# Ledger of designs, part 1: VH-VL binders against Protein RTF1 homolog (VIP5)

Scores and structures below are computed, not measured.

Target 1, 136 residues: Protein RTF1 homolog (VIP5), of Arabidopsis thaliana (Mouse-ear cress) (q9c950r261to396)
Amino acid sequence: VPTFEDVKEVTIRRSKLAKWLMEPFFEELIVGCFVRVGIGRSKSGPIYRLCWVKNVDATDPDKTYKLENKTTHKYLNVVWGNETSAARWQMAMISDGHPLEEEYRQWIREVERTNGRMPTKQDISEKKEAIQRTNS
Unless a header shows other numbers, all headers, positions and changes below count from the first letter of the chain; antibody chains aren't numbered by Kabat.
F is the ipSAE of ESMFold2-Fast. E and O are both the ipSAE of ESMFold2, at different seeds. Each is the mean of both directions, binder to target and target to binder. V2 is 0.75 times the mean of E and O plus 0.25 times the DockQ between their complexes.
Where letters were taken out, [cut] stands.
The coordinates of atoms that the task and the answers printed are left out; those that the model quotes come from them. Centres of patches stay.

## First folded at step 1 (VH-VL)

Design a1 (framework fv_levilimab)
Fold by ESMFold2-Fast, scan of step 1:
Order: C-alpha cells, then structure tokens, then sequence
Structure a1 (fold): chain C 136 residues (1-136), chain A 121 residues (1-121), chain B 111 residues (1-111)
C-alpha cells in the first residue's frame, strides 16, 4: 500500500496540468498519477477526492473549455475506488491544493471496499521519477 | 460578455407565491454553480439557495420547504419559486454566478441587478 | 453554521486616510492552504461587486489600494488611500461550508 507521502508526491495540481497541457509528453506523464477533484461541500467544509488518472479523453473536439488562458478539449477520466466510479472531468475542476491525509485515508477505504486496483510502491516510484525529471 | 438579467417580483400578500427569473448570457448556467442571495431593506446579505452544475440543490434553513430553485438549460435561465411567502421574506433578491464550474466554486463574480419582492397585507 | 463578525459596524473617514475592516469567523475557513473567504463592495442602489477572493487575491479591475489579508479565523480588508467613490457597505463571505454566510456589513462613510 503506498503511503500518504507516496501519493502526495504523485498528485498533480491544476497549475501543473495547465503548464504541461501542450507538451508532447502530457498524456504519458499524467496517466497513473493522482488528481484532487472537488466534488462539493458540506457543513464540515469542502469535499475533495483523490482520484487515479486512467486516461486523457480528447475524443470530443466540440467540447472545449478554458484552462488558465489556454483552450482545450482534453478531459481526464479518473477513478475513485474502482472502474464503476470512472468519471470524466474538466482539468479546470482539479484542485491546486495539496492532498490531505484524511482524503488519502478515504481513498484507501474506497479502493478496498470496491475491490479496486491498489497501485504498488514500484508504480508510484516510477511515476515520481518521471515527474521529477520533467520538473528539472 | 457575461450578463445576468432578472425579472419577476412585485407585491404579494402573506401566503402568496411568486417566481423570479434570472436570464444568463455570455456563459452556460448548467456549467456553473448559481445562487440566490437576498437583502431585506436596510439590512445585510443572506444566502438563500444554490444549484450545482450537476443539478443538486441547497437551501438556507429559513426558506427550506417553501422555496425551490430550478433551471431551464434550453433557455439558459435560473428560477426561484417562492411559496408560502411571509412578511419576513420582503427583500431585494439577487441571482449570482459562482466561478468554479461545479460544486468546488469559490466566489460570486457576477450579480444580477436585483428583483424586489414585497410581502405585505 | 459559520458566523462572520465584522468590525467596526460603521466608520467615517476622510479622503486619503487608511481604513481597515476586520472579519472574524466562528471557525477556521482554511482548507488545504486555501482560505474560503471573499470580500464584496455594495454601493447605494447597486448590486454587490466582488473585490477580493481567496482572502487576498484582488478581482480584475479592482484598484490596488484595496488589499485583503489574514488566515483561518481572522481576516482584514484594507483601503490604503480612501477615495470619495469608496463610500459603500463592505461584506465578508465564507465559502467553506453550507449554508454560505456573510458578515453583517461595515458601512464606510466619507467625512
């Protein structure tokens, strides 16, 4: 099971998605990473979920939206738990904040409850290295 | 160019009903969190209701069960149905757009001009 | 519900002076490094206008004499050199939790 620090280091913030949007390595880099999706708010505050990026969906060129002064038709298909929870999100809806430990614990519980895919520490290490090379 | 143009309102007796309209241009209401905020004469702002891009709705405790927020995506318009009106509901009603495109919205960047509702016998 | 308390309720100041308006939240509105607090300006007979969001970010078109500061439960709106057109009621607002709530407002009058 990857640790909270492992997941935190491979969670991509909105500003980084915008920065890398037009790069040829974009899809390869972000697939297999995590993003923090805002899904609502409650009496206890904003509700975010840590979601695993399954793929980039660019199949609908008519559905464009603005991401930090760039226009794109790229969406992220993400999962929270297992494949039955897969959903398509605009990158504009991805958080620019760091994940919280409670969000990490909720993600662990949901993956276990739904018998979803748990990334290995090796999967995380490889993704962390790729991100670090890109930030250099 | 973003605009919110409001209509509806007027004078109604206690127990009466009104429907307020907020017509949007320059953006799509189904892509944003939309709210209604009211202000009694000479008083402060009170959030009344909101509708998320996905269609879920929220209400302040003082209006829950009496007011209904809805939208017509084809007309790009948000509505507030006011039922069982009380004297305490007398206020200027504003519609407002929340930037954030969904439930993670952060602030009201555009406001309608306001619609006056007066509940009096 | 989160209660926002503004101080002062009213203030009268001369053109060119510095003004500070405080907003205190009954609980923290800080989440993941973001403060869910906004400031609005309402001039007589007009709808409110956004001035500051995320506690300290100025909305486009807002003069640089307006600034926001604070974190968690204590926030301040500052007008560094008051102009006659700044006469208005100022409201803080939390966007941390439902129901969304506003402060009671601070009326700023020009002497």
Amino acid sequence: as target 1 above (136 residues)
Amino acid sequence: QVQLVQSGGGLVQPGGSLRLSCAASGFTVSSNYMSWVRQAPGKGLEWVSGIYSGGSTHYGDSVKGRFTISRDNAKNTVYLQLNSLRAEDTAMYYCARDLGYDSSGYYFDYWGQGTLVTVSS
Amino acid sequence: DIQLTQSPSSVSVSVGERVTIDCKSSQSVLYSSNNYLNWYQQKPGQAPQLLIYWASTRESGVPDRFSGSGSGTDFTLTISSLQAEDAAVYYCQQYYSTPLTFGQGTKLEIK
Scores: ipSAE 0.061, ipTM 0.654, lowest interface PAE 5.3, mean pLDDT 86

Design a10 (framework fv_levilimab)
Fold by ESMFold2-Fast, scan of step 1:
Structure a10 (fold): chain C 136 residues (1-136), chain A 126 residues (1-126), chain B 111 residues (1-111)
Amino acid sequence: as target 1 above (136 residues)
Amino acid sequence: QVQLVQSGGGLVQPGGSLRLSCAASGFTVSNNYMSWVRQAPGKGLEWVSGIYSGGSTHYGDSVKGRFTISRDNAKNTVYLQLNSLRAEDTAMYYCARDSPYYYDSSGYYEDAFDIWGQGTLVTVSS
Amino acid sequence: DIQLTQSPSSVSVSVGERVTIDCKSSQSVLYSSNNYLNWYQQKPGQAPQLLIYWASTRESGVPDRFSGSGSGTDFTLTISSLQAEDAAVYYCQQAYSTPLTFGQGTKLEIK
């Protein structure tokens, strides 16, 4: 199974989503990466879940929202556990912080419990390289 | 008070269909994972199907392709549609509440069936 | 699939006596310090009720004579001083992996 460091390196923060938003490689790059989705709040602050990006949903150009200083109609369909749990989110709900080890452990457990797709070492390596090339 | 009230069982011929209902009160079904568990006469418990807070569904191998779990959030009710019924499907069917969708403060779900419906008997015979 | 095997299949004991029920898992159900193993009690004509979760944590309202122990693949439910109302079938269940599975049950009869 991928380590916490593996998942951390292929987790895309909100600022990077905003930066790459208009690039022709955006969907190809972000699909198969992880994002940290804000799912609610507790008295201790925001609650986040580490989710796998299934696809980018840009089908409704009239449904726009602010992402940092930009406006977009692109949403992310993400899964937590397996692909049948896909849910659509605004990129504005994605954390700009690094994932926590607790969130990584929750994700591992949920994928195993639901017999979901576990990324291979090859999948992780390819995404790390693609992200590295884009940052270069 | 938290409870699950079931309905929809009965006697049906092989190849027939039934729809079971599980109405919740005191909590919201979409905030929890929900399952159906069955028990054939004189036998043990068998997990049949589950629906997660986000709507994803899972099935045991013995019922996959024949049974469908669903949820009506407005009615706060979980359903199990039974199709292509066989004599081996004769059982008491229980609806049960599983873990909350949000993890606790420790970051883990306990994943236990803490609330059960009263059961609905399904008899498949000619 | 994870298979759970209980022993004994049935047991008859007197009020006030101690009883233990064992549950063996075909693979470990331990994850991050928690064992995803639950115990349920089913009295005649009733739906099952949760007794123990995380192998050893008693559900709210469950009498302290019920206790769970074990880790990994070997688990035990103990009833320290049987009462007449404890006549029931007891099931272990794993929540580590889907499909969720139950042991075959242990029938406990009071003499």
Scores: ipSAE 0.006, ipTM 0.574, lowest interface PAE 10.9, mean pLDDT 86

Design a11 (framework fv_levilimab)
Fold by ESMFold2-Fast, scan of step 1:
Structure a11 (fold): chain C 136 residues (1-136), chain A 122 residues (1-122), chain B 111 residues (1-111)
Amino acid sequence: as target 1 above (136 residues)
Amino acid sequence: QVQLVQSGGGLVQPGGSLRLSCAASGFTVSSNYMSWVRQAPGKGLEWVSGIYSGGSTHYGDSVKGRFTISRDNAKNTVYLQLNSLRAEDTAMYYCARGRGYSYGLSYYFDYWGQGTLVTVSS
Amino acid sequence: DIQLTQSPSSVSVSVGERVTIDCKSSQSVLYSSNNYLNWYQQKPGQAPQLLIYYASTRESGVPDRFSGSGSGTDFTLTISSLQAEDAAVYYCQQYYSTPYTFGQGTKLEIK
């Protein structure tokens, strides 16, 4: 099981998605990362879920939206527990903040509850390296 | 058994165009990073272009804006469209399969096509 | 871009001898425990063939006489007990970052 620190290191913020959006490696870099998806709002503020990025969905060029100062028709297909929870989200709904430990623990419970795929430490290590090389 | 069979080279004048093909068997090109690497006569290897499994493409600075890499998943074939050719583009062009960690974006080339000669002569 | 410099550019040796080819990177290609550096062999009229990946791991089917070593910026390909069929140009390549780059090549001739 990956630790909170492992997951935090491969969680991508909205500003990084916008930065890498037009790069040829975008899909390959982002798949296998985590993102904090905004799922609603409570009286205490916005609610986020820590989700695993399954793939990038660019199949409908007519469905564009704004991401920071760019326009895109790319969406993220993410999973929260298992494959049956896969959902398509605008990157504009991704948090630009760091993940919280409570969100990490909730994600672990959901993966276990649904018998979903738990990423390996090797998966995390490979992705962390790719992210760090891209930032340098 | 993995094979990459290339075609489409030839002699062309400066400013001309050629389309190179790389037909794959024994694996699926859409599941792999695929690349074109060229070699001028008597010179070393130069990476030209790549296409990631997800379909995104990238190019070396010397060919950017003139060359286009693409693939046809149904035909399991990778292409390189060469436009606005210059004498300096004269080379043997190889297609190659990338191998690496699934989420790592780092690829080394484990299988290569036989090469296709492109000659640009004025 | 990461630049790779090989030395020597050319070498002539006899069958049975040991030869070493060096590859120097302009910046480190090491991350954690992996060196993102490969070696290829190209015989006259043929496409390159992968010999070594991750600096020291021999590709399946490659003879034991080929070995790779080094870390960070300095790498070596060693061919022990050279054979006639080893006459070729040898290239190092980095895959640490794009654009992928190759050394200029080392031509190995057998006397």
Scores: ipSAE 0.016, ipTM 0.657, lowest interface PAE 6.2, mean pLDDT 89

Design a2 (framework fv_levilimab)
Fold by ESMFold2-Fast, scan of step 1:
Structure a2 (fold): chain C 136 residues (1-136), chain A 123 residues (1-123), chain B 111 residues (1-111)
Amino acid sequence: as target 1 above (136 residues)
Amino acid sequence: QVQLVQSGGGLVQPGGSLRLSCAASGFTFSSYYMSWVRQAPGKGLEWVSGIYSGGDTHYGDSVKGRFTISRDNAKNTVYLQLNSLRAEDTAMYYCARESYYDFWSGYSPFDYWGQGTLVTVSS
Amino acid sequence: DIQLTQSPSSVSVSVGERVTIDCKSSQSVLSSSNTYLNWYQQKPGQAPQLLIYYASTRESGVPDRFSGSGSGTDFTLTISSLQAEDAAVYYCQQYYSTPYTFGQGTKLEIK
C-alpha cells in the first residue's frame, strides 16, 4: 500500500498543471498521478478528495475555460474509488495545496470499499522520478 | 429550534460605516460556516461574505477591502462590518447558515436565514 | 466566477397548472456524484427559503410538487399542480465554488 508521503510526492498541484499544459509529455506525465479535488465545503472548512488521474479529455474544443492565465479545453478524468466513479473535471478546480493525511486515509478506504485498483509502490516510484526529471 | 436574529441596520451617508450582527441559537454555532447575503430593493440575491468555524473568511468581489466578516463563537454571533459605504450597497442584508449533513452526504447553503437588516446609504 | 442565467424572468399561471423554471450555469457545477446547485423560494417581505439542494434533493418540509432536475450546466425546477401559495420569486444558486452566485430570479404570478 503506498504511504502518505508516496502519494503526496505524486500529487500534482494546479500550478504544475498550468505549467505543463502545452508540453508534448503532458498526458503521459500526469496520467497515474493524483490531484486534490475540492468537492465542497463543511462546517469545518473545505472538503477535498485525492483522486487518481485516469486520462486527459480534450474531445470538446468549444468547452474552454481559464487555467491560471491560460485558456484550455483540456479536462481531467479522475477516479476516487474505482473506474465506475470516473468524473470529468476542469483543471482550474484542482487544489494548489498539498494533500492532508486524512484525505489519504479516506482515499485508501474508498479504494478498498469499492474493490478499486490500488497503485503499486513501483508505479508511484516511476511517477516520482518522471516528475523530478521534469522539475529539473 | 434554530433561530438567527439580526440587528444593526439603518440609514448612513456615503463613506459611512455600520456594523451588522446576527445572533444564533438552537444549534452548535461554533461548528457552522456562516454567510451574509444581500438584496438591493427590487433586485436579486448577492452573496457577500462567508466565515468558517475557525475564522477563515471569503468575500465577494464587490465588497473586498471594504467589508469585514467576523464571529464570536462564545457569544454565538456573526458580524459584518461595513466600511466606505456607497449608494450601491443599499440592500436588505441577511445572515444565513450553511448546513452540513455528514461527510458522505455533504453540505448545503442556506438552510436557515435571519429576518434581514435594511441598510440604506443616502445623502 | 460562475454565472447563472434563469429563464423566464416572469411567468403567470393558473392554480393546478405545471410550471418549469430553467437555470443555466456558465460552467459545470458537477463534482463526481454531487451537483452543487440549490433552488430557493422568496415570498414578498420574507427571507428566502431553501427548496432543493444537490439539484434534485428536496429539503425537509418541502411539498412533493416541487422537484429539481439537471446536471452539469442545465437545471430545471418544476412545480406540478401549482397552488396559490406558490406565488413567489424563485432563485437558483451554485455552491460549487466561492464566490457563491445566484441566478437573477424568476417571478411566478398566479392568474
Scores: ipSAE 0.000, ipTM 0.521, lowest interface PAE 13.1, mean pLDDT 86

Design a3 (framework fv_levilimab)
Fold by ESMFold2-Fast, scan of step 1:
Structure a3 (fold): chain C 136 residues (1-136), chain A 120 residues (1-120), chain B 111 residues (1-111)
Amino acid sequence: as target 1 above (136 residues)
Amino acid sequence: QVQLVQSGGGLVQPGGSLRLSCAASGFTVSDNYMSWVRQAPGKGLEWVSGIYSGGTTHYGDSVKGRFTISRDNAKNTVYLQLNSLRAEDTAMYYCARVEYGDYEDAFDIWGQGTLVTVSS
Amino acid sequence: DIQLTQSPSSVSVSVGERVTIDCKSSQSVLYSSNNYLNWYQQKPGQAPQLLIYYASTRESGVPDRFSGSGSGTDFTLTISSLQAEDAAVYYCQQYYSSPWTFGQGTKLEIK
């Protein structure tokens, strides 16, 4: 299974989503990466889940929202566990913080519990390379 | 055969410092969540600090700012640096593992304990 | 923080009897399909030893007279046909949310 450091390096923060939003490589780059989705709030503060991005959903141009200083109709379809639990989220709901190791452990447990697809070392290495090329 | 062997306890005066060591054999500390749990004489168990496989550390409120957990991957050893010690820190200190790969989410291996006594 | 309360605080029973120890959580420790509640046994002069994890799964090497049950906020450790070597303090512990917390312990004495 990928290490926490592997997942951390391919987790995309909200500010980077906003930066790359209108680039032609956006969907290709973001699919296969992780995002930290805000799912609610506890007595201790906001609750996040580490989710794997399956695709970018731009099918409804009438459903726009604000992302930083831009307006977009692009949403992320993400998976937490397996494909049957895929959910669509506004990128505005994505955290601008780094993932926590507790969130990583919860994600591992959920993928294994649901017999979901675990990223390979190769999957992670490819995404690290793609992100590095984009930042150059 | 996995084991945790502890050392570094002793008697210190209030305000003093100690460094506790927890040496692992049969597994790699950096692949697991490692923790310190203490027990005051005749009392129950209290979680003190932990270090995740990725290096993220966290602490119980009673020890934040005074205790520091760390690890030396080359020596396969976890440490707890105790500073600004108080009488209420007197306890048996145990190191314990939560195994990363098997998803038990429980402290499955414990060290033998290291006694820390804070007294004038 | 999640508070765990055990009952009874102390119990004295004879060999061969059935014992139940309860642990009540101030908040649910059920996440997805797992209860993040563990049980430990501590014999005098020794470190704690894991007995049960995920509320009801017995740790390898633990005798089958030990069993765990419950879900959400109410949990029970049961020892059927008590043996002399079972004299110990028993602790429940939650691994649902940091900081990790333990119950106050139940001292089991054998008559």
Scores: ipSAE 0.008, ipTM 0.537, lowest interface PAE 14.0, mean pLDDT 88

Design a4 (framework fv_levilimab)
Fold by ESMFold2-Fast, scan of step 1:
Structure a4 (fold): chain C 136 residues (1-136), chain A 124 residues (1-124), chain B 111 residues (1-111)
Amino acid sequence: as target 1 above (136 residues)
Amino acid sequence: QVQLVQSGGGLVQPGGSLRLSCAASGFTFSSNYMSWVRQAPGKGLEWVSGIYTGGSTHYGDSVKGRFTISRDNAKNTVYLQLNSLRAEDTAMYYCAREGYSSGWYDYYYGMDVWGQGTLVTVSS
Amino acid sequence: DIQLTQSPSSVSVSVGERVTIDCKSSQSVLYSSDNYLNWYQQKPGQAPQLLIYWASTRESGVPDRFSGSGSGTDFTLTISSLQAEDAAVYYCQQYYTTPLTFGQGTKLEIK
């Protein structure tokens, strides 16, 4: 099971998605990483979920939106728990905050409850290295 | 083109009722949160009510128990039922799109599409 | 409920000048590095238009002269080189909690 620190290091913030958007390595880099998705709010504040990025959906080039100061037709297909919960998101809706440990614990519980895919230590290690090479 | 078209306003006496409608076109209505915001003549904006894609609803304190928000996804329409109207409910009522949902995710970031407004006047 | 207070309530400036509008929240609207604050522009006889969301992200089609800044409880909308069409009422709005709330508005007049 990946640790909270493991997941945190491979969780991509909105500002990084915007930065890497036009790069040739974009899709290969972010697929298999995590993003933090807002799912609503309460009287106590916003509610977020950690989601695994399954793929980048660029199939509809006329469905564009603004991400920071760039325009894109790329969307993220993400999973929370298992693949029956796959959902398509604009990257503009991804959090620019760091994941919280409670969100990590909720993600673990949901993957276990739904018998979903748990990333391997190897998968995470490879993503950490790829991200570090890009940030250097 | 993305649009919200409103109807149902008018003049009513205190204690009366009105039903406001907001018809959506040009986007996947069933995937979006919808809100109602009002503005009394010469005053600022006040959030009135919101409805999620699954039907859960929220209300501002001034209208709880009197107003009811609902949606009909087959007709791409959101409604606001106004009951027990008071003079202080006199306002331009706007419907607005509040972001979107995708499957089980519900997300709000800003009201990016607004209807033209429907005037509600409560006077005797 | 979260209360938003804008300052000034009204301001009159010349074309080409910079103007700033402040919005103060009664409690923090920051959650894990995201600020749940929007800015809207409303021209007479029109519905409001979204200018900025997430405190600093410009909505599609909004000119570069509009920018948002701040975090937590103190936010600013800046118009760097005022144009005649910018005469409007500007509102901040929080979506951190329900009920959603708006500031009282700032009326911007062009000399």
Scores: ipSAE 0.254, ipTM 0.733, lowest interface PAE 3.2, mean pLDDT 88

Design a5 (framework fv_levilimab)
Fold by ESMFold2-Fast, scan of step 1:
Structure a5 (fold): chain C 136 residues (1-136), chain A 121 residues (1-121), chain B 111 residues (1-111)
Amino acid sequence: as target 1 above (136 residues)
Amino acid sequence: QVQLVQSGGGLVQPGGSLRLSCAASGFTVSSNYMSWVRQAPGKGLEWVSGIYSGDSTHYGDSVKGRFTISRDNAKNTVYLQLNSLRAEDTAMYYCARGEDYYGSGSYLDYWGQGTLVTVSS
Amino acid sequence: DIQLTQSPSSVSVSVGERVTIDCKSSQSVLYRSNNYLNWYQQKPGQAPQLLIYWASTRESGVPDRFSGSGSGTDFTLTISSLQAEDAAVYYCQQYYSTPFTFGQGTKLEIK
């Protein structure tokens, strides 16, 4: 099971999505990473979920939106738990904050509850290295 | 307790420069969207600039190429460098913290006290 | 750019009365179930203060007489029973897309 530190290092913030948007390998880089999706608010503040990026959806070039200072028609299909939770999100809807340990624990519990796919440490390690190379 | 304390304003001639500072306490500036909003005397609010985590920056059309937003994470401080100042830049400048819900931008939940910038010949 | 237009520009109302301030957006600021529209209060000589975010969610510490409503392009801030301390300029703001923009403001005076 990947550690919180492992997941944290492969969680991509919105500003990084915007930075890498035009990279030739953007889709390959982002797929398999995590993003922090805001789903609502409680009395104590906003509620976020750590979601795994299944694929980039660029099938509708007419549906563009602003992502920071850029315009894009790319969306993320993300999963929380298992395939039945798959949802399409604008990258503009992704948090620019780092994940919290409680969000990591909730993600673990949901993957286990729904018998979803748990990423391997090898999957995470490969993404971590790719991200580190682009941050140099 | 979240606080934003501003400094660096003043009177300057057209073409001059100033650096505004916004020192944060009670939270980490690198974890939040940070914004500058200005207000000319007796006028409404105008968004000027913002900086996201990872240092991606945005500017209003009236200040692009002249103003630069930055941060110093070690000092937990956000800056706005004002260059090539014009009389129309005369305003109270506020720094504000953004809260990120759903990622599509931020509502500004805490504001500094403001710093007056006067550009006069 | 998204333009926000407020109405009225100025209003005078007595303590205890209800007041509504409207904000119209030049394009929809709704995505899925969320309206990316905020309301701020600015009292004389003070920095603005957040009142409402996501069009209808009241910020912590804000009195329950303040409420926000609307969706898409048409939004309303309501103060159900005015108090003397509510004399201020009120601004709507969108954060749906950059550049973020504010309405021109509504000045609320208490008679």
Scores: ipSAE 0.006, ipTM 0.529, lowest interface PAE 10.1, mean pLDDT 85

Design a6 (framework fv_levilimab)
Fold by ESMFold2-Fast, scan of step 1:
Structure a6 (fold): chain C 136 residues (1-136), chain A 123 residues (1-123), chain B 111 residues (1-111)
Amino acid sequence: as target 1 above (136 residues)
Amino acid sequence: QVQLVQSGGGLVQPGGSLRLSCAASGFTVSSYYMSWVRQAPGKGLEWVSGISSGGSTHYGDSVKGRFTISRDNAKNTVYLQLNSLRAEDTAMYYCARDRYYDILTGYDAFDIWGQGTLVTVSS
Amino acid sequence: DIQLTQSPSSVSVSVGERVTIDCKSSQSVLYSSNKYLNWYQQKPGQAPQLLIYWASTRESGVPDRFSGSGSGTDFTLTISSLQAEDAAVYYCQQYYSIPYTFGQGTKLEIK
């Protein structure tokens, strides 16, 4: 089971999504990483879920939205728990903050509850390396 | 009004097949995890199968390879195909809605149930 | 698979009395602040109905006399001031992992 630090290092923040949005490697890089999705707000502040990116959905060019200073029709299909149960989200809804340990623990629990796919240490290591090459 | 209406049960001989239907109104089945739960006469509840909003299917060990769950989004209906039926499959079969994959609410329970469909496997 | 064991298997009580039904899980169904245990009521000839979810939260429309409690592996459904319409079989259910499992049921008869 990947550690919280492992997952944190392969969690992509909104500013990085905006930066890499138009690059030819975007989909290959982002798929298999994590994103912190804003799902609402409580009296105590915003609520986030740590989700795994299944794929990039660019199938509807008419459904555009603003991401930072760019306009895009690209969405992320993200999974919280089961890998085949995906929700489509605007990248504008992705947090620019780092994940919290509580969010990591909630994610582990959901994957276990749904018999979802748990990424391997090797999966995580390969993503860390790919991200590092892109950030150099 | 939110409801599930079932059909398709009956009497069948061992080795036979039946298709159970669960038609939803007041909500969209493709947005929910939908389950089938059975109850043998005078016995307790047993979860047998489920289908996620994304299309993943799951089965209890007692029915794997024999039962198939499916969904027709256009008809807003969930099906359970029962094949190679055994006497031990005799039960009332219920379909139920749950919020298993609802990322927003996290509400995890079978909150809406169909009326049940009786399946009798006997020679 | 997670196994749920209920006690008692059956009980007979009078109107106005209190009854408690226990549900023991073979492993914890608690993670962080969430308790993945539900209670259902099944009246004769009817489909089950949700009573309580997340161990202690009453479903909308369920009377205050029904309450749930517990943590980890030990859970309790309490019915205070029993009414005649409460005669039913009660089931606990874990929602922690697939396959979902139910307790064997507790039959509640009102004298």
Scores: ipSAE 0.006, ipTM 0.547, lowest interface PAE 10.1, mean pLDDT 84

